# VH-VL binders against Protein-tyrosine-phosphatase MKP1 (MKP1), part 9

Target 1, 143 residues: Protein-tyrosine-phosphatase MKP1 (MKP1), of Arabidopsis thaliana (Mouse-ear cress) (q9c5s1r149to291)
Amino acid sequence: ECSKVADHIYVGGDAVAKDKSILKNNGITHILNCVGFICPEYFKSDFCYRSLWLQDSPSEDITSILYDVFDYFEDVREQSGRIFVHCCQGVSRSTSLVIAYLMWREGQSFDDAFQYVKSARGIADPNMGFACQLLQCQKRVHA

## First folded at step 21 (VH-VL)

Design p1 (from n4 with light chain S31N)
Fold by ESMFold2, fold request of step 23:
Structure p1 (fold): chain C 143 residues (1-143), chain A 121 residues (1-121), chain B 107 residues (1-107)
Amino acid sequence: as target 1 above (143 residues)
Amino acid sequence: EVQLVESGGGLVQPGRSLRLSCTASGFTFGDYAMDWVRQAPGKGLEWVAEIRSKAYHYATYYAESVKGRFTISRDDSKSIVYLQMNSLRTEDTALYYCTRERPFQYYFDYWGKGTTVTVSS
Amino acid sequence: DIQMTQSPSSVSASVGDRVTITCRASQSIRNYLNWYQQKPGKAPKLLIYKASSLQSGVPSRFSGSGSGTDFTLTISSLQPEDFASYFCQQGYNTPWTFGGGTKVEME
């Protein structure tokens, strides 16, 4: 399912990532592929692709890339685009990045941002390491 | 002051190998993706390869013309980028530039002077 | 692959002239278009990124415009140091591709 989280941000898994029709029907212009080591860039003629190599593991460090991801999300918003952020299932890796973005852009706590994303995509469930990392960086992200 | 210094170019026969090095200074090397771009004599520019930083798991990407033959790597402790070039062909003859990019931006903000690779019989 | 077509391939101009160089992409690349200057025997130098953003240290006489498939680089008043080749490059998707270049020469 292609879950709308914000005007410019959609989240899902590989099943949606390889379905050009659903991506186009949602007005997607950009893709953030969190699993570039396993999922290819399916439609490079139709969408702008950026890829990450994230494991769904508590030991995976996501905080070191957050501001680059935020800049990309803002770039998409500024040009009136829509970004589809995906991993394999759209549960942990992709949702964690979107949660972090809401914390940064909207000033939300981790819990509020997580609840907001979960209300849009009920299966959202960052692994414990990602949740801990976002809680630890909450003060830094809010300034 | 950002500096990129390439080395390791030379004259080699087709089918042989070379390893290029690029020594970086004047910036936090570990924060940047690094690329190789080449320019054949009298020709335009061709992107060759990218290697990302440690934060991005050193992910690598290659132009189709060099896939399977070239390997990009880096040593963050020495601030060096390498290009291992195997099975060289005459069309690989070029001036090879080392360049840097910020992740996701895909513009090349600093370039070295290049090192020349000539592949001929 | 995204093909980048530059025009003209060469232009003769005088100091003080307004020079316009165009770049056309084979598909929409939105605003992911970069411009480089290359002087003879030198490496390229970034001038403009994301179609219109001026790189630090680049004189304000350089400007970029366009989106989608059609882009321009403008030099408002050509200076002696601006005689060089200019290349566009798309940063939309791999492989990162360059235009064929435009040589700006003294007439």
Scores: ipSAE 0.794, ipTM 0.894, lowest interface PAE 0.9, mean pLDDT 92
Fold by ESMFold2, fold request of step 23:
Structure p1 (fold): chain C 143 residues (1-143), chain A 121 residues (1-121), chain B 107 residues (1-107)
Amino acid sequence: as target 1 above (143 residues)
Amino acid sequence: EVQLVESGGGLVQPGRSLRLSCTASGFTFGDYAMDWVRQAPGKGLEWVAEIRSKAYHYATYYAESVKGRFTISRDDSKSIVYLQMNSLRTEDTALYYCTRERPFQYYFDYWGKGTTVTVSS
Amino acid sequence: DIQMTQSPSSVSASVGDRVTITCRASQSIRNYLNWYQQKPGKAPKLLIYKASSLQSGVPSRFSGSGSGTDFTLTISSLQPEDFASYFCQQGYNTPWTFGGGTKVEME
């Protein structure tokens, strides 16, 4: 499912990433592919693509790239675009980046941002390493 | 002052190999993606390859014209990016520039002077 | 691949002239268009990124405009050091592609 989390942010898995009709019907203009080593950029003539190589592993460091991801999300918002953020299932990697963004952009705690994302996408479930990293970063993350 | 210095170019016969190097200074090399862009004599510019930083797992990307023949790599401890060029063809003849880019932005803010590769029998 | 078409291929101008160069993409690239200057015998230098943002250290006589498929680089009052070739480049999707260039030369 293509889950709307914010006016400019949508989250999902590879099944949605492969479906041009769903992406277009939701007005998607940009894609953040968290799993570029597995999933290709399916529709490069229709959408702007940026890719990451994230493993769904507690040892994967996401904090090193967060501000680059935030800049991309802000670039999309400033253009009045809509970004679809995906991994394989839309559970851990993609949702963790969106949770981090809400913490930064809205000044929310990890718990509040997580519950907000989970209310929009019930299967959202950052792995323990991602959750720990975001909890440790919430003192430093702000808009 | 940002400096990018390419070396390793030369005259080679088709089917041979060359290894280009680019030594970087004046910035935190490990924070940036690095690219190779080439310019054939009297022609425009063609992007060749990209290698991302450690934070991005050193991900690599190639133009279709060089995929399978060229390999980009980097040594962050020496601040060097390499281009291994195998199975060279006459159409690979160009001035090869080393360039710097910031992640996700895809503009090339600093360029070296280039090193010339000539592939001719 | 996104084709970038520049026009004109060359222009003859005098110091003080206003020079306008255009770049057209084969599909919408939103604002992901960059401009470079290449002086004879030198490497390219970034002038403009994201269609209209001026790179640090670039004189204010350079400006960029446009979005979607059509973009313009303007030099408001040509200086002797501005005789060079100018290239556009799209940063929308791989492969990163460049326009064919526009040579600005002295009349």
Scores: ipSAE 0.770, ipTM 0.893, lowest interface PAE 1.0, mean pLDDT 92
Fold by OpenDDE, look of step 21:
Formats: structure tokens, C-alpha cells, sequence
Structure p1 (fold): chain C 143 residues (1-143), chain A 121 residues (1-121), chain B 107 residues (1-107)
């Protein structure tokens, strides 16, 4: 499912990422592929792609790429676009980045941002490593 | 001051290999993606390859014209990016520039002076 | 791949002239368009990024505009040091591609 989290942010998995009709029907203009080493950029003639090679592991450092991701999300917003953020299943990697963005953009706590994302995507479940990273850098993310 | 210095260019015959190097200084090398862009004599610019930083798992991307023949790599401990060029063709003849890039931005804000590669029989 | 077409390929101008260079993309690239200046025997230099953002240190006589498929680089008042080649480059999707270039030469 292509889950709308915010006005310009959608989250999902590979099943949606490879379905051009779903993406188009949701007005997607940009895509953040969190798993570029697994999933290709399927429709480069239709959408703007940015790719990450994130492992769904507690040892994966997502803090090091957050500001670049935030800039991309803001770029999409400023363009009045819509970004689809996906990983394999739209459970951990993609949702963690969106949670991080909401913490930064809206000044939300991790818990509030997580509940917000989960309300839109019920299967949202950042792995413990991602959750800990976001909790530990909450002050920095809110800057 | 940001500096990029290419080396390794030369004259080679078709089918041969050549390895280019670019030594960076004046900035935190490991935080940036690095690209190679080439320019054939009297022609325009052609992007060749990109390698992203450690934070992006050193992801690599290539122009179709060089896929399977060229390999981009980097050594952050030495602030060097490499371009291994195998199975060289006459159309690979060009001045090869090393460029700096931030991931997701995809503009090239600093360039080296280039190193010349000539492939001729 | 996204093709970038620049026009004109060359333009003759005088110091003080207003010079306009156009870049057209084969598809929409939104605002992911960058401009470079290259002088003979020198490496390219970034002038404009994201269609209209002026790179630090670049004179204000340079400006960029456009979105989608059509972009323009403008030199409001050409200076002697501005005689050079100019290239556009799309940063929308890989492979990154450049326009064919525009040579600004002295009339």
C-alpha cells in the first residue's frame, strides 16, 4: 500500500515502488529508494530518484545521511511535489527516515512522530537500532 | 583551499588498461561523493562515473558507455579516488576530470585540471 | 537517458552586451539544472545550481531561470573575462548529462 504520511510524503514497499500506476495515481513526483542495492529505479523517465543503500540492521547508521534526506524532502515540498519513500516492505528503513524528518521538521519527539507515522502506516516498525539512533540524536534532529 | 589533482593519463593502444588517480585536499574527503567527467578533444562534457561516500555505502554509478569496462573506487584514508579503465577504446580518448559532489545535490562544485587519456592504434 | 540541448552553439557578442543561453531537456527535470563556465585550457567552473542559485563567488551579472524543460543562463552585461564556453547539466536522474555547450566569443 502507498501510505500517505504527510501532505507531500508517502511511504511503502517494493510492491508499490514497481507499480507505476499506483505512484501516478497518488501524484508522486519524487522517489527515495532506501534499498538501491536491491530495488532498481524502475521508472526514471517518470520520477526523480534518489537512492540509499540502507541495511535493515541495528548497526546501520542512518544519522549520517539524515540531513541530505531532509534537504531532499524539503526540496520536494518547495516544488509542490510528492515523494514516495520506500524500502522493501515499508516497515523499518523508510518509516525511520520519515519519522526522523518529522522530528526535525515539526519538532516532534520520537514517540509522537512514530505514532503519527504508524497511524498512517500501521505496519511501521523501526528496528531497535534506528529507534535508538533517533532517540539519542533527538536534540540534534530538533535543531 | 579545495584541490583536486588528477594523474595516470597517457597514450595507450585499444584494448589496454589504464588507472587514473585523483588526490583531494582542502576538505573532508570522506564526506563527499566523487565523480569522473571526461571531455574529448574539442567536444563537450560527458559524465563517466560516480562513487558516493561511506555514509552511502560507497554506491557506484556508471555511464552506459563505460559499464563493464571502468571501475570507480576510493581510498578515504588517502583522499584518493580512482578510475580503473579496462578494454579501452579510441572513443575513450579525452581529458578526464575529477570532480567533487555532495550526495543528492548532483552538481560539481570543484574540478581538477584533468589528466589526458589518448587511445590510439 | 535525458538529452540536454543548448542553443545557440555559439554566439558573438561585445563587452556590455546582454547574453542569453538556452538549455532544453528532453523531459522535465524540474529545477535540477546546473550551469558551468569553461575557459580555454581550464576546467569547468560551477556558476548556477538548481536552475537559479548562484554559486558562491560568482558575479551577480550571471543568473539562471527556468523549470521543467526550458532553462536560461543570462549574462546581464558581458565582461571581457566572460568569453568562454558554457554548459548545462541535469541532476534529475542518472546518468548525469550535459548540454552540447555554447561558446561565447568576441564579436
Amino acid sequence: as target 1 above (143 residues)
Amino acid sequence: EVQLVESGGGLVQPGRSLRLSCTASGFTFGDYAMDWVRQAPGKGLEWVAEIRSKAYHYATYYAESVKGRFTISRDDSKSIVYLQMNSLRTEDTALYYCTRERPFQYYFDYWGKGTTVTVSS
Amino acid sequence: DIQMTQSPSSVSASVGDRVTITCRASQSIRNYLNWYQQKPGKAPKLLIYKASSLQSGVPSRFSGSGSGTDFTLTISSLQPEDFASYFCQQGYNTPWTFGGGTKVEME
Scores: ipSAE 0.930, ipTM 0.961, lowest interface PAE 0.5, mean pLDDT 97
Fold by OpenDDE, fold request of step 23:
Structure p1 (fold): chain C 143 residues (1-143), chain A 121 residues (1-121), chain B 107 residues (1-107)
Amino acid sequence: as target 1 above (143 residues)
Amino acid sequence: EVQLVESGGGLVQPGRSLRLSCTASGFTFGDYAMDWVRQAPGKGLEWVAEIRSKAYHYATYYAESVKGRFTISRDDSKSIVYLQMNSLRTEDTALYYCTRERPFQYYFDYWGKGTTVTVSS
Amino acid sequence: DIQMTQSPSSVSASVGDRVTITCRASQSIRNYLNWYQQKPGKAPKLLIYKASSLQSGVPSRFSGSGSGTDFTLTISSLQPEDFASYFCQQGYNTPWTFGGGTKVEME
């Protein structure tokens, strides 16, 4: 499912990423592919792509890419676009980045941002490593 | 001051290999993506390859014209980016620029002076 | 791939002239368009990024505009040091592609 998390942010998995009709029907203009080493950029003639090669592992460092991701999310917003953030299943990697963005942009705590994302995408479940990283960055992202 | 210095260019016959190097200084090399862009004599610019930073798992991307023949790599400990060029063709003849790029931005804010590659029989 | 078409390929101008260069993308690239200046025998230099953002150190007489498919680089008052080639480049999707270039030469 293509889950709307915020006005310009949608989250999902590869099943949606490779379905152009779903993406178009949701007005998607930009895509953040969190798993570029697994999933290709399917429709480069239709959407703007940015790709990451994130492992769904507690040892994966997502903090080092957060500001670049935030800038991309902001670019989309400023362009009045809609971004679809996907990983394989839209459970951990993609949701973690969106949670991080909400923490940063909205000044939300990890818990609040996570619940917000989970309310839109029930299967959202950042792995323990991602959760810990975001919790550790909470003060920094609020700055 | 940001500096990019390319080396390794030369004259080779078709089918041969060359390895270009670009030594960077004046900035935190490991934080940036690095690209190669080439310019054939009297022609325009052509993007060749990109390698992203460690934070992005050193992901690589290539122009279709060089896929399977060229390999971009980097050594952050030495602040060097490489371009291994195999199976060279006459159309690969160009001045090869090393450029600095930030991931997700995809503009090239600093360029080296280039190193010339000439492929001729 | 996204094709970038620049026009004109060359333009003759005098110091003080207003010069406009156009870049057209084969599809919408939003605002992911960058402009470079290349002087003879020199490497390209970034002038404008994201369609309209002036790179640090670039004179204010340079400006960029446009979004979608049509973009323009404007030199409000051409200076002697501005005679050069100019290239647009899209940063929308790989492969990154450049326009064919525009040579601004002295009339």
Scores: ipSAE 0.937, ipTM 0.962, lowest interface PAE 0.5, mean pLDDT 97
Fold by OpenDDE, fold request of step 23:
Structure p1 (fold): chain C 143 residues (1-143), chain A 121 residues (1-121), chain B 107 residues (1-107)
Amino acid sequence: as target 1 above (143 residues)
Amino acid sequence: EVQLVESGGGLVQPGRSLRLSCTASGFTFGDYAMDWVRQAPGKGLEWVAEIRSKAYHYATYYAESVKGRFTISRDDSKSIVYLQMNSLRTEDTALYYCTRERPFQYYFDYWGKGTTVTVSS
Amino acid sequence: DIQMTQSPSSVSASVGDRVTITCRASQSIRNYLNWYQQKPGKAPKLLIYKASSLQSGVPSRFSGSGSGTDFTLTISSLQPEDFASYFCQQGYNTPWTFGGGTKVEME
């Protein structure tokens, strides 16, 4: 349930977010809660939290928050930490942000980044709106 | 130049309400979270409330000392952040600062001059 | 909540002195520590963010260091305009909390 995507990036759902032992066993130090309006910051004495209130909807704009999210991911990396990115099920919202980060950080295409994330978390499936937004971001970078 | 100008402070009795306003200029207001931080006379700084930008769905956060009594809100079309203060207590007496907050880093890079709230019988 | 403890509460110094202020967090806050300067009758001013990053426009005589629980603000050579109060603030988790402050006074 706590899927390692990269050296410092893990993805999952609320079930893992609620389980301090799983988080600790995976060396998590930071958490990105994509669904702060549903899930609380469970263990604020143990982890650094940043929360988003993302809807799992094609109309949800994730592009406006990407640079801040990237900065957070980079902070974690520079701190030699590990970030757990979660939404409710770890399917669309959390994986989309990680895909976006890989596209940005490693210069990967959406397809390559998506397949990479999917190889680590088989249930990864960004909704069409998120996918389209990320594809548009790709076009801007490569244009 | 970034400017934050608070208003709405005054003298009120306990149990009464006040509404503070902060008008921002010199930057793209809608891109930033805004916070209220207060300072009681001769005391330190106390964070009061935060409201995030539209991109973050205007999420709000409050200090425990004001939860249920204070409400932070914003009007991006006017570049204003508000603090509705209900059920005021004597311990709410302070200079109230409006501050601009850096997203995800949570430092306050610009501050207004503050507006004074005095709660006294 | 994360408690921030500053020391000393006050320090007397002369122009040209090296001044060191410390801030301790009740738990690790990694590098999410910010420093502010406040002069009498004025609003706080951001000096340092993320423990060691100098805010634009702030003189280079100000520096920040530390990580985890222990942090330090250093003024390498105190100037007349540096007599003020200084506050640390953690940006690790809500609620955001400040240290009690340190007043730098003229000796």
Scores: ipSAE 0.937, ipTM 0.962, lowest interface PAE 0.5, mean pLDDT 97

Design p1 (from n4 with light chain S31N)
Fold by ESMFold2, look of step 22:
Structure p1 (fold): chain C 143 residues (1-143), chain A 121 residues (1-121), chain B 107 residues (1-107)
Amino acid sequence: as target 1 above (143 residues)
Amino acid sequence: EVQLVESGGGLVQPGRSLRLSCTASGFTFGDYAMDWVRQAPGKGLEWVAEIRSKAYHYATYYAESVKGRFTISRDDSKSIVYLQMNSLRTEDTALYYCTRERPFQYYFDYWGKGTTVTVSS
Amino acid sequence: DIQMTQSPSSVSASVGDRVTITCRASQSIRNYLNWYQQKPGKAPKLLIYKASSLQSGVPSRFSGSGSGTDFTLTISSLQPEDFASYFCQQGYNTPWTFGGGTKVEME
């Protein structure tokens, strides 16, 4: 399902990423594909694509790319666009990036940002490594 | 001061190989994606290949015209990006520029002077 | 692939002239349009990114505008060092493509 988390941010899995109608019905303009090594860019003539190669593994380091992702989310916001952030199932990788963004943009703790995302998307469940990384950097991430 | 210096160009026959090198200095090389862009004589610019930084798992991307024949790689310890060009064709004749790329914004903020590759007869 | 069409292919101008160069994309690229200057015998240099953002160290006489499919680069008062070729490039989706260029020449 395509879950609205913020005015310009939507989250989901590959099933939504493959469905042009769902993406268009939600006014999606940009895609962040967290799993570019598995999922292709399905609709390059309709949406702007940016891709990452993130494994859903506790050992995957997401902190080194966070500010580039934040800049991209802000770029979409400044354009009045809507970004769909996805991995395979929209559970760990994509939700972790959105949680991090809310921590940065809204000044929320990890727990508050996670609860916010989970209220919009009940299956949100960052792996332990991602959660640990975001907890470790929460003071550094705040805007 | 950012500096990119290409080398390894030359005159070769079709079907042969060359390896281009680009030595970078004046910035934290490991933080940037690096690209090759070429310019055929009297023609415009054509993007050739990209390699991302370690933080992005060294992901690589290629133009369709070179896919399967060219390989981009990098050595962060030496601050060098390479372009291995196999099965060269006359249409690969160009001045090859090494360039630095901004993540997720896809513009090329610094360019080298280029190295000339001529594929003839 | 996204085709980038520039016009004119060349323009003759004098120092002090206002010069406008246009770039058209074959599909919407939103604001992901960059401009480069290439002086004779030199490598390209980034002037403008994201349609209208001026790169550090670039004189304020250069400006960019447009979104969607139609973009312009304007030089408000041409200087002697501005005689060069100018290229647009889209950063919307792969492959990254360039316009054919516009040569600004001295009359």
Scores: ipSAE 0.780, ipTM 0.894, lowest interface PAE 1.0, mean pLDDT 92
Fold by ESMFold2, fold request of step 23:
Structure p1 (fold): chain C 143 residues (1-143), chain A 121 residues (1-121), chain B 107 residues (1-107)
Amino acid sequence: as target 1 above (143 residues)
Amino acid sequence: EVQLVESGGGLVQPGRSLRLSCTASGFTFGDYAMDWVRQAPGKGLEWVAEIRSKAYHYATYYAESVKGRFTISRDDSKSIVYLQMNSLRTEDTALYYCTRERPFQYYFDYWGKGTTVTVSS
Amino acid sequence: DIQMTQSPSSVSASVGDRVTITCRASQSIRNYLNWYQQKPGKAPKLLIYKASSLQSGVPSRFSGSGSGTDFTLTISSLQPEDFASYFCQQGYNTPWTFGGGTKVEME
């Protein structure tokens, strides 16, 4: 399912990433593919693609890339686009990046941002490493 | 002052190999993606390869014309990016530039002076 | 691949002239269009990124406009140091592609 989290941010898994009609019907203009090492850029003539190589592992470091991701999300918002952020299942990697963005953009705690994303996408469940990392960087992103 | 210095160019026969180096200074090398862009004599610019930073798992990307033959790599401790060029063809003849970019931005804000590769029998 | 077509291929101009160079993409690239200047024997230099954003240290006589498929680089009053070749480049999707260039030369 293609879950709307914010006016410009949608989240999902590979099944939605493969479905051009769902992406177009939701007005998607940009894709952030969190799993570029296994999922290709399916529709490069229709959407702007940026890719990451994230493992769904507690040892995967997401904090070092957060400000680049925030900048990309803001670029999409500024040009009135809609970004689809996906990993394999749309559970951990993609939702973690969106949670971090809400913490930064809205000044929300990790718990409040997580609850907000989970209300829009009930299967959202960052792995414990990602959750720990976002809690540890909360002061930095709230600065 | 950002500085990029390429080296390792030369004259080589088709089918042979060559390794280019680019030494970077004046910025935090580990924060940036690095690219190679080439320019054949009297021609326009052609993007060749990208290698991302450690934070992006050193992900690599290649133009179709060089995929499988060229390998981009980097050594962050020395601030050097490399281009290993195997199975060279005459159409690989060009001035090879080293460039810098921030992830996701895909504009090349600093360039070296280039190193010339000539592939001729 | 996204083809980038520049026109004209060359232009003869005098110091003080307004010079306009165009770049057309084979599909929409939104605002992901960059401009470079290259003087003979020198490396390219970034002038404009994201269609209209001026790179630090670039004179204000350079400006960029456009979105979608059609883009323009304008030099409002040509200076002697502006005789060079100019290239556009799309940053929308791989492979990153460049226009064929426009040579601005002295009349």
Scores: ipSAE 0.798, ipTM 0.904, lowest interface PAE 0.9, mean pLDDT 92
Fold by OpenDDE, look of step 22:
Parts: C-alpha cells; sequence; structure tokens
Structure p1 (fold): chain C 143 residues (1-143), chain A 121 residues (1-121), chain B 107 residues (1-107)
C-alpha cells in the first residue's frame, strides 16, 4: 500500500514501487529507492529517482546519509512535488528515513515522529539499530 | 584549493586495457561522489561512470556504452578514483576528465585537466 | 535515456551583446538542469545548477531559467572572456546526459 505520511511524503514497499498506476494516482513525482541493489528504478521516464543501497541491519549507518536525504525531501517540497520513499516492505528502512526527517524538520522526538509515521503506516517498525541511531541524534537534529 | 589530477592515458590498440587514475586534494575526498566524463576530439561531453562515497556503499553507475568493459573504483585512503578500461574500442578515444559530485546533487563542480586516451590500430 | 538538445550550435556575437542559449530535454527534468562553460583547451566549468542557481564565483551577467523541458542560459552583456563553448546537463535521472554544446564566437 502507498501510505501517505505527510503532505508530500508517501511510504511503501516494492509492490507499490513497481506499480506505475498507484504512483501516478497518488501524484508521485519523486522516488527515493532505499534498496537500489535489489529494486530497479522502474519508471525513469515518469519519476525522478534517487537510490540508496541500505541494508536492513542494525549495523547499517543511516546517520551519514540523513542530511542528503533531508535535502532531497526539501527539494521535493519546494517543487510542490510528492516523494514516494520505498524499501522492500516499507517497514524499516523507508520509515526510518521519514521518521528522521520529521524529527529534523518538525523538531519532533523520536517517539512522536514514530507514532506519527505508524499512524499512517501501521506496519512501520524501524530495526533496533535504526531506532538507536535516531534516538542518539534526537538532541542534535534541529530544523 | 580543490584539485583533481588525472593520469594513465596513452595510445593503445583496440581490445587492450588501460587504467586511469585521478588524485584529489583540497577537500574531504571521502564525502563526495566521483565521476568520469569524456570528450572525443572536437565533440561534446559524455558521462562515463560514477562511484559514490562510503556512506552510499560505494554504489557505481555506468553509461551503457561502457557497461561491462569499464570499472570505476576508489581508494579513499589515497584520495584516488580509478577507471579500469578493458576491451577498448576506437570510439573510446577521448580526453577523460574526473569530476567531483555530491550524492543526490548530480552537478559537477570541479574538474581535472583530463588525460588523453587514444585507441587506434 | 534523456536527450538534451542545444540551440544554436554556434552563435557569433560582439562584446556587450546579449546572448541566449537554449537547451531542450526530451522529457520533463523539472529543474535538474546544469550549465557549463568550456574554453579551448580547458576543462568545463560549472556556471549554473538547478536551472537558475549561480555557482559561487560566476559573474552575475550569467543567468539560467526554465523548468520542465525548456531551459535558457543568458549572458546579459558578453565579455571578451565569455567566448567559449557552453553545455547543458540534466541531473534528473541516470544516465546523466549533456547537450551537444553551443560555441559562442567573436563576430
Amino acid sequence: as target 1 above (143 residues)
Amino acid sequence: EVQLVESGGGLVQPGRSLRLSCTASGFTFGDYAMDWVRQAPGKGLEWVAEIRSKAYHYATYYAESVKGRFTISRDDSKSIVYLQMNSLRTEDTALYYCTRERPFQYYFDYWGKGTTVTVSS
Amino acid sequence: DIQMTQSPSSVSASVGDRVTITCRASQSIRNYLNWYQQKPGKAPKLLIYKASSLQSGVPSRFSGSGSGTDFTLTISSLQPEDFASYFCQQGYNTPWTFGGGTKVEME
């Protein structure tokens, strides 16, 4: 399912990523593919793609890419676009990046941002490593 | 001051191999993606390959014209990016530039002076 | 792949002239368009990124505009050092592609 988390942010898995009709129906203009080593950029004639090669592992360092991701999210917002952030299932990798963005842009705590994302995407569940990294960044992440 | 210095160019016969190097200085090399862009004599610019930083798992991308023949790699400890060119063709003849790029930005803000590769029988 | 078409391929102009170069993409690339200047025997130099953002150190006589498929590089008052070739490049999707170039020559 293509889950709307914020005005310009949608989250999902590969099943949605490879369905052009769903993406178009939701007004998607940009895509962040968190698993570029698994999922291709399916519709490069229709959407702007940026890809990451994130492992769904507690040892995966997402902090080193957060600001680049934030800039991309802001770029989409400034263009009045809509970004679809996806990993394989839309559970951990994609939701973690969106949670991080909300923490940064809105000044939300990890708990508040996580609950916000989970309210839109019920299966949201960052792995423990991602959650710990975001919690550690909580005091340092400001808009 | 940002500097990029290419080397390794030369004259080779078709089917042979050549390895280009680009040595970077004046910036934190490991934070940036590096690209190779080539320019045939009297012609325009053609993107060849990209390698991203460690933070992005050294992800690589290639132009279709070189895919399977060229390999881009980097050594962050030495601030060097490489281009291994195998099965060279006459159409690979060009001046090869290395360029600096931030991930997700995809503009090339600094360029080397280039190294010339000539493939001829 | 996204094709980038520049026009004109060459233009003759005099110092002080207003010069306009156009770049057209085969599909919408939003604002992900960059402009480069290349002087003879030299490497390209970034002028404009994201269609209209002036790169640091570039004179204000250079400007970029456009979005979607049609983009323009403008030199408001051509200076002697501006005689060169200019290239557009899309940063929308891989593979990154360049326009064919425009040579600005002295009239």
Scores: ipSAE 0.930, ipTM 0.960, lowest interface PAE 0.5, mean pLDDT 97

